# Ledger of designs, part 44: VH-VL binders against Probable ABC transporter phosphonate/phosphite binding protein PhnD2 (phnD2)

Target 1, 264 residues: Probable ABC transporter phosphonate/phosphite binding protein PhnD2 (phnD2), of Prochlorococcus marinus (a3pdp9)
Amino acid sequence: SADPDKLIVALIPDENAATVIQDNQGLKDYLTEAFDKEIELVVTTDYSSMIEAARNDRLDLAYFGPLSYVLAKAVSDIEPFAARIKGGTKTYNSCIIGNTKKGVTSFDDIKGTTFALGDPASTSSRLFPELTLAENGLTKGKDFQGVFLGSHDAVALAVQNGNAQAGGMACPILKSLKKKGVIDPSKVTTIAQSSPIPQYPWTMRSTLSPELKEKIRFTFLDLDSDKVLKPFNADGFASITDSDYDGIRKAGKLLGLDLSKFVK
Key: E = the ipSAE of ESMFold2; O = the ipSAE of OpenDDE; V2 = 0.75 times the mean of E and O plus 0.25 times the DockQ between their complexes.

## First folded at step 16 (VH-VL; framework fv_acimtamig)

Design w6 (from u5 with heavy chain S59D G104N; at its last look DockQ between E and O 0.88; V2 from the best seeds 0.00; counts 0 for: pae E 7.6 > 2)
Fold by ESMFold2, look of step 16:
Structure w6 (fold): chain C 264 residues (1-264), chain A 119 residues (1-119), chain B 106 residues (1-106)
Amino acid sequence: as target 1 above (264 residues)
Amino acid sequence: QVQLVQSGAEVKKPGESLKVSCKASGYTFTRYYMHWVRQAPGQGLEWMGEIYPSGGYTDYAQKFQGRVTMTRDTSTSTVYMELSSLRSEDTAVYYCARSPWYTNYFDIWGQGTLVTVSS
Amino acid sequence: SYVLTQPSSVSVAPGQTATISCGGHNIGSKRVHWYQQRPGQSPVLVIYYDSDRPSGIPERFSGSNSGNTATLTISGTQAMDEADYYCQVWDDYSYVFGGGTKLTVL
């Protein structure tokens, strides 16, 4: 349906599902009122399952990470429309972190260690960490062992607890976890920060009616509710287009990633 | 001060090869793509390919596959472009230009190198 | 092989607004960059990401992109703005330039 009574809204599982759903209750309530429609939030088990759901036309709105978006766009009729703004920018950074007690405070200290990564299709907890390490002379499988833990909070906890000596994750998520008390700042050292990454895009399936699509765009762009924006650590939303993610496409090619392995 | 300084003009004969250098200064050489773009007399701009100096990754436009080679020397912050089997239609000004790897535009250009291929 | 089309030339009186178009199929879904090239000189980036200005580019340069057309706009044109102007996008791992537009200020 081009104007369904119910919108299925998928959220990328970049943290545990309960946290992701809880942090989006304000948005769910806001959209329910704005659209006068039922809003169903869904969180898939991993990024590739969300990409597959988009490919099978099972999602009306989807909040992807940058890399998972470009993978989904290649196989789905979707379009990005909004990203959060903080401090006047539509970008964020990936952080390389180390276990403080184990003395992992520099790139040299990562050599020979276990390095925690999120989902294989993650931008800031896989692609950019590997790029940052490679730029500093460290190759996964040669100079360190990469382990995939699925989500950013899992990466942070593994580094804090010493189950991995270092890891890579979104800097804003690390900051949020520290503010919430999930991560003790004294136990996790930030070693480095990546170049700017385009923010997670909100997307919608292109087969929605033009009237509904414009209402969705306006509703996000006009949003200024603290109840919604605080969980996103955002000042608001701004318009985006597909080409904002062309750098992510180049990064995948630069690292020689076989992107076909993320599409079922 | 960010600068790209290219080697001087050359005159070549058909069948020879050209090799143009581009020396970068004022920025972290290994964190930016270097591109080569050419412009035949009275014509527009044509992208030839790119190199990422860290690791030496290259990608060439299809038109130049098999004839172009891009290399770098990180110790001198210099990129080289070699075009083999020259023809008269390869007469052009050859520019180097940089881009951040996460963008798709060229923010700094070299001064250009005129290469004339004539019999 | 994505194609960008530009008019060969545009003429404008001093002080008037010049507009230079860049046509492409669904170019509004892409980010468009613009370069100024004075005779005998290297290109200079004047607009990136449709509408952003690099440091040192006058405010009279602006850009827009929608549908099948991107536009470079120069308000209050001056004699020093006479140059060739090229639009550029990235498409399918290629960097694509328009054919260029000669701006003449009469």
Scores: ipSAE 0.043, ipTM 0.629, lowest interface PAE 7.6, mean pLDDT 90
Fold by OpenDDE, look of step 16:
Structure w6 (fold): chain C 264 residues (1-264), chain A 119 residues (1-119), chain B 106 residues (1-106)
Amino acid sequence: as target 1 above (264 residues)
Amino acid sequence: QVQLVQSGAEVKKPGESLKVSCKASGYTFTRYYMHWVRQAPGQGLEWMGEIYPSGGYTDYAQKFQGRVTMTRDTSTSTVYMELSSLRSEDTAVYYCARSPWYTNYFDIWGQGTLVTVSS
Amino acid sequence: SYVLTQPSSVSVAPGQTATISCGGHNIGSKRVHWYQQRPGQSPVLVIYYDSDRPSGIPERFSGSNSGNTATLTISGTQAMDEADYYCQVWDDYSYVFGGGTKLTVL
């Protein structure tokens, strides 16, 4: 249906599903009221599953990471429309972290280690970490061993516990985990931060009615509720376009990613 | 101060090759794409290609495929552009310009290198 | 290939507002960048991502982009603003420039 009574709102599994769902309850309530529709939040098992769901037109709204969005866009007709803003910016950073106790506090220390990554389709826990490591002369499989752990919190915990000696993840998530006491700051060292990354895009399926799409855009861009924004650590949502993520496409090319065939 | 300094003007004959250099300073050389853009006399800007100095990855405009080669020397923070099989239409000012690796604009330009191709 | 279309020339009196257009198919879905090139000089980035200004660029320079047209606006135009202006986009891993617009300050 172009105007369904229920909207499926998918969220990228950056952290464990329970956390993601909890963090988005405010938004759920807000959208329920704004659209007068049932809102179902969905967190898929992995990034690829979310991309496949989009491909099959099963999602009405979807909150992707930048790389996963680019991959999804390559195989679906999703439309980006908004991204959160904080401090006047629509960007965030990726962090490379190391286990402090094991003495991993520099790029040189990453040599010979196990490096934890999130999802293969993750921007800040795969794409940018690998780029940063490459910029510093470190090659996966040669200088270090990569391991995909599925999510950002898994990366942080693995590094903290020494199961991995280093890892890559979104800086905002790291900050949040430290604030929550999940990660002990004394056990994890931030080795580097990436250049600015375009913020997570909200997307909608193209087959929704034009009227509903406009309403969705307006609702997000006009959203000023603290109840919704505080859990997101955002000042609001700002308009975005597909071209805002061209840099991500470029970055993918540098790593030799075939975006059209990434999703199986 | 961030700057790109290019090699001096050159005069070439048809069929010859040109090689222009661009030396970067004042920033982390390996974190920016370097591009080459040329401008024929009285004409507009034309993108030729890009190189990422960290890995040496290159991408050239289709028009110049097979005829242009971009290289870099990280030890001297210098990028080179070589264009072979020169013709009169290659007469132009050649610019190097950098772009942040995650962007698609050119924020710093070299002073340009005039290359004249004449029989 | 993607094509950007600019007027060949625009004239403005000192102190008045100059507007330079850049046309392209659905250019509003792209990010447009603008460059100023004074005679005998290298291009200078004056606007990026449609409306952002690099440091050092006067506030009188602004940009917008919607539909099929991007626009560079120069308020309170000064003699020093006389130059060629180029719009630029990224398309399918290529960089595309407009034909350029000569701005004359009368």
Scores: ipSAE 0.101, ipTM 0.680, lowest interface PAE 2.7, mean pLDDT 93
ESMFold2 (binder alone), look of step 16: mean pLDDT 94; pTM 0.960

Design w7 (from u4 with heavy chain P100H, light chain S92D; at its last look DockQ between E and O 0.70; V2 from the best seeds 0.00; counts 0 for: pae E 11.3 > 2)
Fold by OpenDDE, look of step 16:
Structure w7 (fold): chain C 264 residues (1-264), chain A 119 residues (1-119), chain B 106 residues (1-106)
Amino acid sequence: as target 1 above (264 residues)
Amino acid sequence: QVQLVQSGAEVKKPGESLKVSCKASGYTFTRYYMHWVRQAPGQGLEWMGEIYPSGGETDYAQKFQGRVTMTRDTSTSTVYMELSSLRSEDTAVYYCARSHWYTGYFDIWGQGTLVTVSS
Amino acid sequence: SYVLTQPSSVSVAPGQTATISCGGHNIGSKRVHWYQQRPGQSPVLVIYYDSDRPSGIPERFSGSNSGNTATLTISGTQAMDEADYYCQVWDDYSYVFGGGTKLTVL
């Protein structure tokens, strides 16, 4: 249906599902009231599953990471329309972290280590970390061993506990985990921060009615509810376009990403 | 100070090859694409290709495929552009310019290298 | 291939506002960058991402992009602004320049 009574709202599993769902309850309530529709939040098991769901037109709204969005856009008819703003910016950074106790505090220290990554389709827990390591002369399989752990919080915990000696993840998530007491700042060292990355894009399926699509855009862009924005740690949502993610496409090319590997 | 310094002007004959160098300084060499853009006399800017110094990956404009080769020396932070089978139409000022690997604009340019191709 | 179209020339009196257009199919969905090139000099980035201004570029330079046209605006045009101006986009892993516009300050 172009105007369904229920909207499926998918969220990228960059943290454990319970956390993601909890963080988005305010938004769920807000959208329920704004649209007068049932809102179902969905967190897939992995990034590829979310991309596949989009490809099969199973999602009405979807909150992707930048890379996963680019991959999804290549195989589905989705439209980006909004991203978080904080402090006047629509960007965030990727962090490379190391285990402090094991003395991993520089790029040189990453040599010979196990490097924790999130999902293969993760922007800040795979794409940017690998690019940053490469530009600093470190090659995966030669200078370090990569391991995919599925999510950003898994990366942080692995590094903290020494199961991995280094890792890559979104800086905002790292900050959040520290604030929550999940990660001990004394045990994890930030080695580097990436260049600014465009924020996670909200997307909608193109087959929704024009009227509903406009309502969705307006609702997000006009959203000024503390109840919704506080969990997002955002000042609001700002308009974005597909072109804002061209840099991600270029980055993907550098890593020689094969889109077929992300489709089930 | 961030700067790109190119090699000097050259005069070539048709059929010969040119090789221009671009030395980068003042920034992390491996974080930026190096591009080559040329400008024929009285004409506009034309993108030739790019090289990513970190891995040496290249991408050339279709027009120059098979005739252009870009290389880099990370130890000297220098990029090279070689163009073979020169024609009179290749007479131009050749610029190197950098762009961050994430961006699509050229924020620093070399001073240009004039290459004249004449019989 | 993607094509950018610029007027060949624009003239403006000192102190007046100069407007240079860059046309392209649905260019509003792209990020447009602008370069200034004075005679005998290398190009200089003056606007990036449609409307952002690099450090050191005067505030009189501004940019916008919507629909099928991107625009470079120079308010309070000065003699030193006489130059060629080029718009540029990234498209399908290629870099495309407009034909350039010669700005003459009368």
Scores: ipSAE 0.249, ipTM 0.726, lowest interface PAE 1.7, mean pLDDT 94
Fold by ESMFold2, look of step 16:
Structure w7 (fold): chain C 264 residues (1-264), chain A 119 residues (1-119), chain B 106 residues (1-106)
Amino acid sequence: as target 1 above (264 residues)
Amino acid sequence: QVQLVQSGAEVKKPGESLKVSCKASGYTFTRYYMHWVRQAPGQGLEWMGEIYPSGGETDYAQKFQGRVTMTRDTSTSTVYMELSSLRSEDTAVYYCARSHWYTGYFDIWGQGTLVTVSS
Amino acid sequence: SYVLTQPSSVSVAPGQTATISCGGHNIGSKRVHWYQQRPGQSPVLVIYYDSDRPSGIPERFSGSNSGNTATLTISGTQAMDEADYYCQVWDDYSYVFGGGTKLTVL
């Protein structure tokens, strides 16, 4: 059972790497002090690379999105342990967005357009956008062209500047981008929101020592520092289990996602 | 105002088929699984299968595979369950129940439809 | 297929605490949901995700889940709580119910 002096902490590249590192700097400092260990934050090129790193036991802690977690769990000895709470809930939503100037304000306006998606293994910028569009009679490749742009902020920017007419992304990230002034609210319209999605899980490799794993769980669950929590837009952390993500497994199956495309 | 309203009680003979309807209202029909759960007299609850109304995809409990068919009509927000080759042990109350696509629990149930199979 | 085991019955006096168990191999790694079924009525969800209450369910209903046992607890039990109670999990191939527990308030 491993108790390394240095913990490798991977963060899902759902926004550009500088933003992801900045938003987690407070957590890095908190964990360094709590564990008296070196903490190295890493941001992989894409979701598939992070899944592969987990499969090869190269990560000690990993902050996945729900779908990327499910994919990583299928091929890695990892376990989820905490997710953020906001407003008393451990869920968030995916938003379908449209370019306001190009008049994309409804599902009908998406027909025949380019629709921006994030990473192929993304929950709220791929899986749920496709599910939401399908539920409204729009099939990718038939009714619109999907393009994968890698990250949520790339989706938002492409819709804002008109390079894609519509897109799908996490609603909390869109709200954060609007608050930061990266996205002008007058240029991007929210067309719809998905049903609730379980929050991004923090995970750890199961081969860490039982004592270290318990300390990691306690440290997150006891966290109440605004310096750490405000960049996450969170009130705190709550315990989670693998079964909290069973709905994501069903959604992947429902849409016919080929899980083998994410396993090397 | 979310509700599931099922068709009325039926009396059937062995070898016949039954078809029960479940009409949904007050929510987005295509965003929730619809399930069928039956309860024989004095017995517990038994899951029969599910349908996702958006595409009509089904998954049936192994016990009922080959005898059960679930369909939907999205224009009327109605799900149907058909059980063929009826036996007396198929006498039960048949419930429809919904679940969110990702939650795995049944938050709203229909009133139940009593089906009696007797010769 | 996955099996959930419940006691056939539990009896309590009014005002006492009732506990209803739901046994399953490694059930603590699953999310357990609980339903109340009054005589002649449809089941009603009373606990989901081990311990969460739907809106309209009294605070006297609570739940827990660890190891091989999940538990529904009803404190301050009232005559109207007399019903059958079922635990339920999602399994890989089906939705699995326990056999049910008849709660008698006497």
Scores: ipSAE 0.007, ipTM 0.490, lowest interface PAE 11.3, mean pLDDT 89
ESMFold2 (binder alone), look of step 16: mean pLDDT 94; pTM 0.955

Design w8 (from u4 with heavy chain Y52W R98K, light chain S92E; at its last look DockQ between E and O 0.01; V2 from the best seeds 0.00; counts 0 for: pae E 16.6 > 2, placed apart)
Fold by ESMFold2, look of step 16:
Structure w8 (fold): chain C 264 residues (1-264), chain A 119 residues (1-119), chain B 106 residues (1-106)
Amino acid sequence: as target 1 above (264 residues)
Amino acid sequence: QVQLVQSGAEVKKPGESLKVSCKASGYTFTRYYMHWVRQAPGQGLEWMGEIWPSGGETDYAQKFQGRVTMTRDTSTSTVYMELSSLRSEDTAVYYCAKSPWYTGYFDIWGQGTLVTVSS
Amino acid sequence: SYVLTQPSSVSVAPGQTATISCGGHNIGSKRVHWYQQRPGQSPVLVIYYDSDRPSGIPERFSGSNSGNTATLTISGTQAMDEADYYCQVWDEYSYVFGGGTKLTVL
């Protein structure tokens, strides 16, 4: 079992890396003090690179999205321990968005268009957008064409500027981009929201010492600092288990997605 | 090393079909779009279509809709492009090209396959 | 239906700066990529996302994009830069290349 002096903490690249790092500076400072350890934040190029880093035991803590967690869990010795709470819930939604100037305001308007997706291993910018479209009679490759843009903010910008006519992304990220003025609300309309999605899990490698693992769990669950929580867009943290993500495993099967192909 | 290796040159007659292969190595095949782009003698580049190797989903340029078929074999990391009902204007070098999965540009290209269609 | 327009040729003396334009309606709202194709060879990406260089591409290659014009700039042009250059965008339905520009260094 391990108790290293430095913890490598990976953050899923669901937005621009500078934004991801900035929003987590408060957490970095908090963990440094709580653990009396050096904390190194890392943001990988894409979701699959983060999964491979976890597979190779290069990460001590990792903040995955739900689908990327499921993929990483299948090939890595990791365990989930905490998720953020916002508005009294451990869930969020994916938004289907459309370009207003091109008249994309309904599911019917998506037919024959290009649909922006984030990372192929993304829950709310790939898996749930495709599921939501399928539930409304739209099949990727048949009724619309998907393009992968890597991140949620790239999806939003592509829809705003007309490079894609529609797209799918996390609703909380869209709300943040509108608040920041990155996205003009008059240029991007929300067509629909997905079913609820379990929040991003914090994970740790199972080979850490039992004492360190308990300290990590307690530190997140006890966290009440607004310096940390506000930039992270959270009211606090709650415990989670692997079974909280069984719905993600089932969503892939309903869509016909072979999740094992993302790790070979 | 990232590499795309295509099948050899072909000589065809009008009305036949061509099928070109593109074998990928040095990267995760299933996580990047593969594209086909052709270039007629002395002419520019023309995008034909793309395939997502993980699920096999395709998107074809309107000009080739109905004549082109793209498939893949994930066990050999190979993409195939078939073009039917060949004409003399289909004489070209056919390239496969890889794109990163978050952008719409082609970062690695195959060596090209010359297909000559002669009457 | 989106059209990219390039000059058919550009000539520069060695050591001088070459500029190759790529015109398109509101191209400044799109991401422009550039490829070099030497005679008998496959295209090679030299600029992506308007102005970013892939690893291995010399710093003398640069790009810009605003309004209706994207530009590839090659400073300190060398004989080995003599090639065809293509701009490319993704439009809403397909990937579109410009017609190509033959750069002559003499």
Scores: ipSAE 0.000, ipTM 0.391, lowest interface PAE 16.6, mean pLDDT 88
Fold by OpenDDE, look of step 16:
Structure w8 (fold): chain C 264 residues (1-264), chain A 119 residues (1-119), chain B 106 residues (1-106)
Amino acid sequence: as target 1 above (264 residues)
Amino acid sequence: QVQLVQSGAEVKKPGESLKVSCKASGYTFTRYYMHWVRQAPGQGLEWMGEIWPSGGETDYAQKFQGRVTMTRDTSTSTVYMELSSLRSEDTAVYYCAKSPWYTGYFDIWGQGTLVTVSS
Amino acid sequence: SYVLTQPSSVSVAPGQTATISCGGHNIGSKRVHWYQQRPGQSPVLVIYYDSDRPSGIPERFSGSNSGNTATLTISGTQAMDEADYYCQVWDEYSYVFGGGTKLTVL
């Protein structure tokens, strides 16, 4: 249906599902009231599953990472419309982290280590970390061993505990985990940060009615509820377009990503 | 502190070549594109091309294809721009500028190098 | 090639708000960046991605972009803000600058 009574709202599993669901309860309530529709939050098992769901037109709204969005857009009819803003910025950074106790505090120290990554379709816990490592002369399989752990919090914990000696993840998530006491700042060293990356895009399926799509855009862009924004650590949502992610497409090309590997 | 330091001013004759250098410091040299942008006297900014320092790959503006060559020395974190077959219209201040490769903007600029082409 | 159009000059009294426009076909679908160039100096990035400010740039500088026009706004304009301002976009194959706007603080 172009105007269903229930909206399926999918969220990228960049953290454990329980955390993601909890952090989005405010939004769920807000959207429920704003649209007068049932809102079902969905956190998929992995990034590829979310992309596949989008391809099959099973999602009404979807909150992707930049890379996963690019991949999803290549195989589905979705429209980006909004992204978080914080402190006047619509960008975030990827971080390379190392285990402090094991003395991993520079790129050279990453040689011979196990490097933790999130999901293969993750922007800040796969794409940019690998690019950064490559730019600094480190080759996966030769200079270090990569391991995919599924999520950003898993990367942080693995690095903290020494199961991986280094890893890549979103800086905002790292900051959040530290604030929550999940990650001890004394145990994890930030080795490097990427330049600003376009924020996660909210997307909607193109087959929704024009009226509903407009309402969705307006609702998000006009949203000024602390109850909704506080868990997002955002000041609001700003308008975005598909072209905002051209740099991510370019990044994917440089890394030699094969889109077919992300489709089931 | 991030800095781009360029070579000094030059005077050239028509038909000659110029080569300007840009030394980068304060950041990982191989992680960012280096661009060259020129500005003729009293005129606006004109993009000339970019070089990826990690691999040395270049992309030039169509206007300068066949006449411009950008190179880098990773050991010294220096980028070079050579422009051949100089004309009076090539009189300009030449800037190097740093750019994150996926962003499309120039966040740090060199001090500029004035090149005067006159007979 | 993509073309950006700026007014040649804008004048403002001290303390007043200066507005500099940058026109381009469907420029709202692109990211616009702004540079300040004081006389005899190199350009300085003052706004990126339409409205983001680099560290060290005063809050009186802001940007917006929609439709066919991007705008640089300088509130509480000061004498030091007198400069040439350039808008810029990435157009897949090239980097494109506007013609520049001379801001005069009266």
Scores: ipSAE 0.227, ipTM 0.741, lowest interface PAE 2.1, mean pLDDT 93
ESMFold2 (binder alone), look of step 16: mean pLDDT 93; pTM 0.949

